# Ledger of designs, part 2: VH-VL binders against c7peq0

Target 1, 252 residues: c7peq0
Amino acid sequence: MHNKIYNSFIDRKAKGIKSFAVLIDPDKVNPADIADLAAKCTAAKVDYIFLGGSLVITNHLDECVQQFKTLCDIPVVLFPGSPSQVSRYADALLYLSVISGRNPELLIGQHVLSAPAVKKSGLEVISTGYVLIDGGAPTTVSYISNTTPIPSDKDDIAMCTAMAGEMLGMKVVFMDAGSGARKPITESMISRVASQVSAPIIVGGGIRDAEKAYLNCKAGADIIVVGNAIEKETSLIKEMADAVHAAAPVLK

## First folded at step 1 (VH-VL)

Design br08 (framework fv_brolucizumab)
Fold by ESMFold2-Fast, scan of step 1:
Structure br08 (fold): chain C 252 residues (1-252), chain A 120 residues (1-120), chain B 110 residues (1-110)
Amino acid sequence: as target 1 above (252 residues)
Amino acid sequence: EVQLVESGGGLVQPGGSLRLSCTASGFTVSSSNYMTWVRQAPGKGLEWVGFIYSGGDTYYATWAKGRFTISRDNSKNTLYLQMNSLRAEDTAVYYCARDFSGSYEYFDYWGQGTLVTVSS
Amino acid sequence: EIVMTQSPSTLSASVGDRVIITCQASQSISSWLAWYQQKPGKAPKLLIYDASSLESGVPSRFSGSGSGAEFTLTISSLQPDDFATYYCQQYDSYPGYDLTFGQGTKLTVL
């Protein structure tokens, strides 16, 4: 359905409901393990499955999407490392513009090239202002594209960047420390961004425990995304989902 | 000229409380700075106490949680360390330090330290 | 907590000598390591950050190398001003984790 996933972001935010997303890299997950992972996500009441990585081939993505769609009812949202990473079987695509950087290819160039394929796919497209924050480790995006992340302590730069993205028509703000981040985004930075934008705020990267997931929700995050920690310890799925769902509503 | 000047040290009995101050000059203590407290017991090495991120988040060494609190007053350009339930093992020179870039947890400028002695 | 161990704990050297101090982390810390110099009665001074980046104003005779769990600080030609205690510090920390220093290496006149 047209805007079904985006409307779920907006409706949940309006109700003060916090959402938990599990990020899965199709190139890292063993297809034999997908059934167990899907079952754990379902049991934990995970709200979204984010599928993506910085370098993914099309057939692995399609296979992974179809397996999750067959094995569970959780919406599958593409979090692509490139706008060309498209699977028509997903529920939605986060159409990322890396607004924290000054690489025109990541701002609009690659989007121009991918737009016909994206339109033909029939996917729900969610324009996303992607704000890369320094998580203490090089990200695949910064490595491949040579884009500079915003320093972890520059709350006002992150805030102004997110505001500009929203004013330019981005439906969602994604604050990401990167999948291999050694440290997560601070509550202070999340709070500063949340104070100035109305768009749903997705926060990810470096989140290793339920307490940090909870505190990020209290600071103003609407959706918490976890990948690396879950890959290392799948029991964390339930703990983090519970913490996110238990988070108190934030006054905006 | 960047300077950090610690004050408030002295002799305190076990179980007592003490508040240390660190006044900055030559730069403005603000949301753009990382500020930390590091201590050094007599004849021993350096031990991290805690820091405050530029945005206001505070983090502490596990042993310091619940007893020590870091705060700042930007209008006075001053960093504070509130120390409660002091023990003999808290005897040390306490340094404040900053990272002006605020990016990572290493410190480019240090004060000269203030001595805290906890004994009966 | 990540434990930082320096070797040697003490060493004696003469002006003009090449000095090597090592620092070992109990687990991999990538390149997130700084070196400090502390002279008697003075505050520590930053020498090197990110394992190998020389801090502005620090003489080029100081250099750092290493990654993962093993790191070295080298002084290529020891000067009188270099007799001090040297500390490594890891900052491979998630917010809430302890930052840790090595125990120190005291460099004395031979």
Scores: ipSAE 0.000, ipTM 0.445, lowest interface PAE 14.3, mean pLDDT 85

Design br09 (framework fv_brolucizumab)
Fold by ESMFold2-Fast, scan of step 1:
Structure br09 (fold): chain C 252 residues (1-252), chain A 121 residues (1-121), chain B 110 residues (1-110)
Amino acid sequence: as target 1 above (252 residues)
Amino acid sequence: EVQLVESGGGLVQPGGSLRLSCTASGYSISSGYYMTWVRQAPGKGLEWVGFIYHSGSTYYATWAKGRFTISRDNSKNTLYLQMNSLRAEDTAVYYCARVEYYDSSGPLDYWGQGTLVTVSS
Amino acid sequence: EIVMTQSPSTLSASVGDRVIITCQASQSISSWLAWYQQKPGKAPKLLIYDASSLESGVPSRFSGSGSGAEFTLTISSLQPDDFATYYCQQGYSDSWYPLTFGQGTKLTVL
């Protein structure tokens, strides 16, 4: 098993380089738009393409992965909503454990069921401590499992949760306000988490403009992920990528 | 201690313009807070006008968009509300306030004393 | 737009009474609600945030409860200093318009 993508997270973080990821839901993207989208991501110097969604109705993941791999050189990382969202053609898999909640299925149960398929895929597996923060809108995770997000103002609870995840061996911390979030995660919370963990920090949910992406990087985020805003307005890809890349280095 | 002090209110004729100031002390307005303007017409309730993030991004109530502009001067630790095309309905006490959390949805933890704007002929 | 409706709009009470003020949101706002007290001629003061959390320095006779679309502010034993107007405020609103206030509840001496 290789660590190429994870090593890129670590190396970029060590240099103070900020990364921008575009999140694409295979079930929502129009296949005819993929070539234009891939070209825009390439021109904007997008660092990662995250593919995934909370609920997969159609089986288009493999086709979508292969299209992006054919049309651009940007690494494709799976952001799965369920264990069945696996494609061997991707570069890596974020293997999410929802450590902000107390549902055993989301902590380890679903992982037990998916492990044989993940191993057979040959994918680089990046263990990810997923910290769901209340973004002012219901999430699929909270609806299906009755998993409660951490309140948006409880910086120390998010910090302690991320620290625990790191100490349990998670390679990456993902702070997510959720798809359709009305409020993004605060800079205060990002800063508090960044002050206590060495793992790369991915931040997403509710980020609607380049300034918020920039400020999240200044607070300590290493990778900014944006989905909904870009689905609505693809011209934001370049603005957000530029802002993320312009962020000053963070010293630990 | 944290203090917010508004100034610049007064009498203005319909169609006129006025600029309000809000000077902060005890903290830096550039340190990550959303700052907001809230108004209150005589004998009426509180009405949100708009806010500004420490980055300079601004957001407005629908009725204020295009007429009111929020800005800041970090060197003076001061927040401004530029009001144009004023109407009698804009008569109110204008408060500046700080959002307790680092996002726009938190409670307002510190308020200024308010400055009265009267729009009449 | 999320509309916040308080009830009652005005109430009279005596020192020592238990006072309950209700705030209704036009849609679910989770727990994203704050309560403010405004005394005549003064700026509003934060009392309760996140529906039930007491702001530091606020007397323990004040408490908040509720989630979703219905919320209450309770004053367990009214003091002379508590005659004021009370406002609820939601922070859940979508887009770039995150703040709406209730119309206010004026608490007067009986």
Scores: ipSAE 0.000, ipTM 0.427, lowest interface PAE 15.1, mean pLDDT 83

Design br10 (framework fv_brolucizumab)
Fold by ESMFold2-Fast, scan of step 1:
Structure br10 (fold): chain C 252 residues (1-252), chain A 119 residues (1-119), chain B 110 residues (1-110)
Amino acid sequence: as target 1 above (252 residues)
Amino acid sequence: EVQLVESGGGLVQPGGSLRLSCTASGYSISSGYYMTWVRQAPGKGLEWVGFIYHSGSTYYATWAKGRFTISRDNSKNTLYLQMNSLRAEDTAVYYCARDLGWELPFDYWGQGTLVTVSS
Amino acid sequence: EIVMTQSPSTLSASVGDRVIITCQASQSISSWLAWYQQKPGKAPKLLIYDASSLESGVPSRFSGSGSGAEFTLTISSLQPDDFATYYCQQGYSDSWYPLTFGQGTKLTVL
């Protein structure tokens, strides 16, 4: 029960198995399309469904989580736009601390306020060092929170930030260019972070094709998350899942 | 009823070319499937050639790259394998198969078509 | 590329026997393994997928087990219709790396 999802992250990483996650924004998905999307994710062997978004205008989270839980067996992991966006029906919560920025509310402040509700939810909580990278366009997080992303070419700053997060006890590192990113995170930056961090590394934002998903895995990403490209073309689910799964290294 | 039927096999000289066809019935090849070619030399095991996804993306065995091309015509619900620069080692029965990925790989196969490369 | 090795390459058995065929991958492939049956002059037929899931229409005497790098196909009570060649196939690397089959196990009447 407790730590089931996190244990799957570390077990798969230890075996060299790469994972693919589809990011779905509950406020953007048409409820009528959820059954088709769930079926495609199941057929493509998607490893995780990430539910979340930066802005939640109408409360659709519980409904969306329950629909996916009813329609497929893929674990549902919350990727919340704020620590208060919680659904007890999900399998786990990525409890994001935005360690790339200097906003104390996103580092710990909002977490202090949400902690009693999160504990009461019974959700598996996965402490996540969230590293926002400049994807060439302002993100909702940077607009709302006054959080400056790490420049896309500052590999060492990203590396040191991820290392600090790991040393402070974060279970997972999430490198994100944002779902609306014009430019994905470079293989160079992923490789630099992976060289110094043992925690599972999630990479997302701006990934538009199977080749980039594959190259990110070869650079050291353990979990690839894709949202916007899938929203435009759902046939990419199978192509990207296959590329990610194929990126496992040869055992020595 | 799902059925795959291969055609176009025959005798061809070394260095020659041949195009195989595989016509599907009972489903649409454009509905989320990989369509794959697998070959089997006389008395030998199965060897993957390549596949095409419904989007048109193609993937090949290393030895097939540059010589073999997979394509499809969705309006005819038909898969093709274009084989160029054929060698005696390419002599085999060629099967087409439907593939949903590792979860349900190769759930339907055609009956195969024999290609003989000989002078 | 991932190399699949089957054991034995050939075996002889009698109707009613319990038959075990093993497949070993050169690296871990999780549960992404399928088993096929091929009779002389016919196309292969899917028996087992995802290491242990029985394909619709396949008799319950067939079962699959294993994970990681070692896999087993079991026929609990051999029938005359079961004399065939059996192949394992890894689906772990189907996009960027070649899909690979084992060399086959020929099951012959004793």
Scores: ipSAE 0.005, ipTM 0.404, lowest interface PAE 16.0, mean pLDDT 83

Design br11 (framework fv_brolucizumab)
Fold by ESMFold2-Fast, scan of step 1:
Structure br11 (fold): chain C 252 residues (1-252), chain A 120 residues (1-120), chain B 110 residues (1-110)
Amino acid sequence: as target 1 above (252 residues)
Amino acid sequence: EVQLVESGGGLVQPGGSLRLSCTASGYSISSGYYMTWVRQAPGKGLEWVGFIYHSGSTYYATWAKGRFTISRDNSKNTLYLQMNSLRAEDTAVYYCARGSDYFEYGMDVWGQGTLVTVSS
Amino acid sequence: EIVMTQSPSTLSASVGDRVIITCQASQSISSWLAWYQQKPGKAPKLLIYDASSLESGVPSRFSGSGSGAEFTLTISSLQPDDFATYYCQQGYSDSWYPLTFGQGTKLTVL
């Protein structure tokens, strides 16, 4: 179904339920480790598995998606770095437009090239306003595409960028400090963006502990994405999932 | 050498409270490991009480929720177990143990244990 | 919660014997199982983690096997130091995310 995953984002946000996503790079994960990783994600109540990376080979993506779909029932959402990162076996595709930059290829150009393949895949497409924030290190996106990230302390620029993306029809806002970020996005910036947009807000990059995941949710993030830290220490999956889930509003 | 030392055990009346301590040496309790409390009643098997991750997140056995609280003081490299509303069935040796995801939640270092007796 | 059942609860054997202790989980736990040895008055000692990985410093006569819901600990040639109580423990979470131990297997001299 073409709106099932997006509807889950909207429904969970409306209920105040915070979601945790594990980002897996198919090119970096060892196939022998996938069963254990899937079991850990299931045990930890992970809400979404995000699959993607800027340099992923297409056949690795298909195999990885199918393995996760076989081993667990957690929804698999594609987080593509390029038009080649499309797998019909996934549940949805985050169709990223890098609205924080001025590169027309990342705003619409690559989308024009990928649209026929995306249409043919039958995937649920979730238009996503991708806002790259300076994480203190060059990201694959900034390095390959020569895009300038928004400075980490320019809360209003991030806010206005997210608002514009929402007004242009993007269903989700993704705030990302990028892979390899030295510092995560501040609660101040997340709060500023959350105050002006109704779309679900995904936050990722540089999140290394459960406390930061929790604080980002309290600031207004709806979905927390962690990849690099989990690649280094998988015990973080349970810690971060629980912290995210505990951040739901207290109504009593 | 990595070592864990428990203290604070003793005799307490039913309904009373007691705080146990576990001091670590040779490593930091906030670095990549989780710290676990496990108890053993006289002549009985091992029973998990709860644990705390290096981040500070705590998890408890269902029977322990609401009565037992795990906390830490990173400056003292010390783990605590606050036990409230104690019952006779809480009588046990309480062990402090270190674990990690590398051991699939197995515990590689244990303290010697401290005895808690709940009796009139 | 996931219930761990060990078999047998008590076992008598002689030095040099091959000893097998089994552990059954109420549901599949992948390989998230550890084995411990406990001597009277002492803290438990980790022997095996991840169902089959031998902890550093543990004699090679100890081995673990199994996956899913059925696991075994084997002592290939029993030594005097091995008379102890053995416990399995699962680290796989369920709805409440609890760790659970088996009831223990007491290994005594025949």
Scores: ipSAE 0.000, ipTM 0.403, lowest interface PAE 17.3, mean pLDDT 84

Design br12 (framework fv_brolucizumab)
Fold by ESMFold2-Fast, scan of step 1:
Structure br12 (fold): chain C 252 residues (1-252), chain A 119 residues (1-119), chain B 110 residues (1-110)
Amino acid sequence: as target 1 above (252 residues)
Amino acid sequence: EVQLVESGGGLVQPGGSLRLSCTASGYSISSGYYMTWVRQAPGKGLEWVGFIYHSGSTYYATWAKGRFTISRDNSKNTLYLQMNSLRAEDTAVYYCARDTYGDYWFDPWGQGTLVTVSS
Amino acid sequence: EIVMTQSPSTLSASVGDRVIITCQASQSISSWLAWYQQKPGKAPKLLIYDASSLESGVPSRFSGSGSGAEFTLTISSLQPDDFATYYCQQGYSDSWYPLTFGQGTKLTVL
């Protein structure tokens, strides 16, 4: 008796299977392009569609979720900019606690306020230890909440933060350089975190090519999420998905 | 008690369409349960057709994609299977079943409804 | 696609016998396996879930065992009501693996 989407994360990790997620911002995507985007994701064998963004409006979120659900069979997972950004039509919600920072609102405060609505939505809730890493550009989290990212070269701080999140019961670790990151998270940091946690590790932000997606998987990432590069060049979807899937161990 | 009742089966010509219904009683299909359609050709084994998740997400067997669509009407507590471009090999008893534990194990099952595709 | 193979495809036994049916997955599915019983003209009934857990209302003579890729259904003392076809089914939670059943084992009177 388990959660379906979370179980797919842990089962795939156990098998060494690497997953690719496309991040779509409902406020940035052109509704006329969604059918083509869904078809490209399906053809490329994208594993998850993450829907969300820092300043997503709920009315656009519901419409976007329902459109993707109608057009393709890929699981839709909410990646919200705030705990209030929920759509009952999605498959799961990444319930983000920003454990890299010391803002009580992002650790638990906003969650207390959103919990009744989240429960009423019927969504599968995946508790997520969100670790914001300095990507060389300010993030919406930094602007809105004055939350300082972990420096990009402080591998041990990221490692200890992820370990603490796992020990506190978080099901997934999300390492994010943020939307608009100038540089992605290093393989060194990913490897350091992966060496000490058993939870599925999602890595995103600043990933602009298939080589980096592949190297991040080899370092220990289980799920690679890409948004900004795909918004600019949708042909990258297949290249990145193929690279991520190719990073799985050779089975005998 | 929980019951599932299928209906809508019958004789249909190749290339035709048919919609099956599965009405639930004793529980709400919108309450977090996963629903599946499974078919069984005469004298053969069980074959999965597709799922509908609590969220409304649907997944299909490769052979069913593009021809079969699963949907639900929560207000009628009813699950549907829309079957298009039917072929003789689609002849089977079609069962609906509930995912009791949320882990792709099914109980209860409906009684089944026979679909015969023949000219 | 994960292929589920049952053996034997047919089995004849007498009341009181210990009956063993096996199920092999083409890859490891951990413990994500269920067993079903189907009587002629009836819908399948869940017997065992999570490889070894007995479903409520199922007689204790039924038991399941195994993990990884090899699984067994055992009927410790066959009763007249047990002559049926038995199916294994993998419930591996990865949504991209198709849900698959074994081909079935038909249990008949010797």
Scores: ipSAE 0.000, ipTM 0.402, lowest interface PAE 17.9, mean pLDDT 84

Design du01 (framework fv_duvortuxizumab)
Fold by ESMFold2-Fast, scan of step 1:
Structure du01 (fold): chain C 252 residues (1-252), chain A 122 residues (1-122), chain B 106 residues (1-106)
Amino acid sequence: as target 1 above (252 residues)
Amino acid sequence: QVTLRESGPALVKPTQTLTLTCTFSGFSLSTSGVGVGWIRQPPGKALEWLAHIYWDDDKRYNPALKSRLTISKDTSKNQVFLTMTNMDPVDTATYYCARIYYDSSGYYFDYWGQGTTVTVSS
Amino acid sequence: ENVLTQSPATLSVTPGEKATITCRASQSVSYMHWYQQKPGQAPRLLIYDASNRATGVPSRFSGSGSGTDHTLTISSLEAEDAATYYCQQYGSYPLTFGQGTKLEIK
């Protein structure tokens, strides 16, 4: 029972409660703005703060994590662009294996190199089957992963990929179009994946409004993650959180 | 300026299939956050939503009519199509297409076509 | 389905008076919109998300409400305001409209 964050994913899913996560890129956020952002997330009842991104160039991760941990009670979960992006101060790490691709380094290789540091950090580790979907434009994720994303209309390929990840022991499925995606993942694809997978499903990339967040939850997503739109307009935090929380038939 | 215009047959016989075309200008369905929907209004009655299609090809249908409806688009021609099978006299109505626009205040029908009247009779 | 009931069904008022139209939903509504339809014309968006006035809509039109109860108010009525007004919810499928309120100017 070292799995506080994962257990919260499972418990909320079992109750039909939908969760909203705000993705913050430590390289893009001004440290002076973190207090205001943390206050807005708290007021909006954001469920998780995801810290990380496809490319984190600076070593500001630790400082950013510690500021959020000091300023609010929302759990901080690392969403690393590589397995080496870790901070011992976070509540959990999404340990991403890019199962949509065929790059051995992103399936297991980089994990082998990072494992000693991850273990020493004492972080809760959540094995995550990461499924990259084509968002209609090149993104940092597509460049960094050096793998071909699943085409946006190939629902069955995404479904089979997620099922394989679950059967191989991944605790969570993350469907991502990338933070800079031109278009989000379709409700059709989310529904196909949700129909065959029992693990919590995180959906992100290209989500720019409350309606799409709501519809993704109705399709079967358990956690909606938004970053790019909120970087442009922080007032969206409350609107999206409200929409996500309203999506489930059972709100308890 | 945003304009939409419906076209299709004015008269349809019972059991036939209706095909309506919505042609628009002033926006593109390649733009994220937009869609086009179809709404009908029988003479002297309320508005009834039928179906809509978004920029990403996501389609929504009224469950009461879903088995009879197909919505599709041709983004390059700025057109959206609605097909309704097995027409019945009760389907006599004015059919409207309207743009769905969404922002932080939700989704709403901000511009409507003039409507095309479809009468179902022998 | 979320059923929208408008009150009153018909309303007759004199120019310069205030008209109030209510819309009651059978379930809580995430977004409520209001449309105006003049005889022989297509509907026109008046109010979106309960209280926001659409572009080009005169300031005499205002909306309020949340949850299941919403209201459209028209202050200082003009002859051109004679129309049928419809509420519409966006929050659950199918999308639904109220039955309409016919506003007649004497």
Scores: ipSAE 0.000, ipTM 0.419, lowest interface PAE 15.7, mean pLDDT 85

Design du02 (framework fv_duvortuxizumab)
Fold by ESMFold2-Fast, scan of step 1:
Structure du02 (fold): chain C 252 residues (1-252), chain A 121 residues (1-121), chain B 106 residues (1-106)
Amino acid sequence: as target 1 above (252 residues)
Amino acid sequence: QVTLRESGPALVKPTQTLTLTCTFSGFSLSTSGVGVGWIRQPPGKALEWLAHIYWDDDKRYNPALKSRLTISKDTSKNQVFLTMTNMDPVDTATYYCAHSPYDFWSGFDYWGQGTTVTVSS
Amino acid sequence: ENVLTQSPATLSVTPGEKATITCRASQSVSYMHWYQQKPGQAPRLLIYDASNRATGVPSRFSGSGSGTDHTLTISSLEAEDAATYYCQQYGSYPLTFGQGTKLEIK
């Protein structure tokens, strides 16, 4: 199994470099708009393109992945709603285990069923401890998966959950308020988690402006992922990428 | 832009051999994980899976019909073939070919329009 | 052979109603898919792997279940939803389909 994308996460974290990811839902993006979106991401120096959504199917996903791979050099990382939503054309798969919940299917069950197909795909697999945080509104993830998010003010519960995921061998921690979140994860919670885990920390959900993206990086996030705000205003791609990149000293 | 189209004889006599061709575009059977299956549907009846062929030439057959079925491919021409021997009136059906993107965990996401085969004496 | 039993065999509903179709397998299913077939047309994939909606399929279609019991739910039924619906298991050889459920919109 190759580890090119995971190695980029840990190498950038070790150097103090912050990364910006744009989340694209293949079911919501028009194929005709992908070229413009890819060009904007390239111009803004976006570090990763995350492709995913809870209701995405593999054949549409393949088309979307291949279009981005043809049009730009930015790595494409799958953020699937189900472990079976994979495209062999992507650079990596975030193999999500919803460790914040108590649904055995989302902890390991669906993974057991999808593992042979995932291995056969040859895709780089990045084990991901997914920590769903209450963003002030029901999200597609919490509604579809029937999982309860961690309360937004329970920093220690999020911290202990992330620590457990890391100790169980998960390569990455993903703290997510979910698509459609009314409020983003607090800097306090990010800082508390970052103080106890060495794994790269991805933070997403409810981030609507460059200042919040910057402050989340200063709190300890390594990768900021934004989807909903970018869907509404694509000019934010450059603004947020710049803020994320400015959160760490420029290294040569 | 994935498309599949079935072709073959519309009428077959009992005891004859049927050969159907599935011609497709928008994907390759050299791509890891990809497969093409054959499914039939007798008039007013349920769907019945017949056979499947994968990118690595692995072949699977419905055991109820295995002794009569052969599935093969010509990857360079984007074609899959199904041969069924000793045709009988009960084999009268619409025959479909369909695309599967990854092994058995994916569904048949694109189907041909179907070709009707009538077996009569 | 994993035998899939669909119920009901037929149902007739009014536009705006909710329809529920069940598929019971004789053995545990690794992957369950659902198809819609209108008269004279090829089947169309609606749901794959129990609960994932296929591309272009309206949000009123949803799937659920695991093991031997799976369900397809169609909310806020529309006239164009009149069709025969089939479940299909993928993962156990041979691949098998249910007998179909004919949905009529009155």
Scores: ipSAE 0.000, ipTM 0.378, lowest interface PAE 21.2, mean pLDDT 85

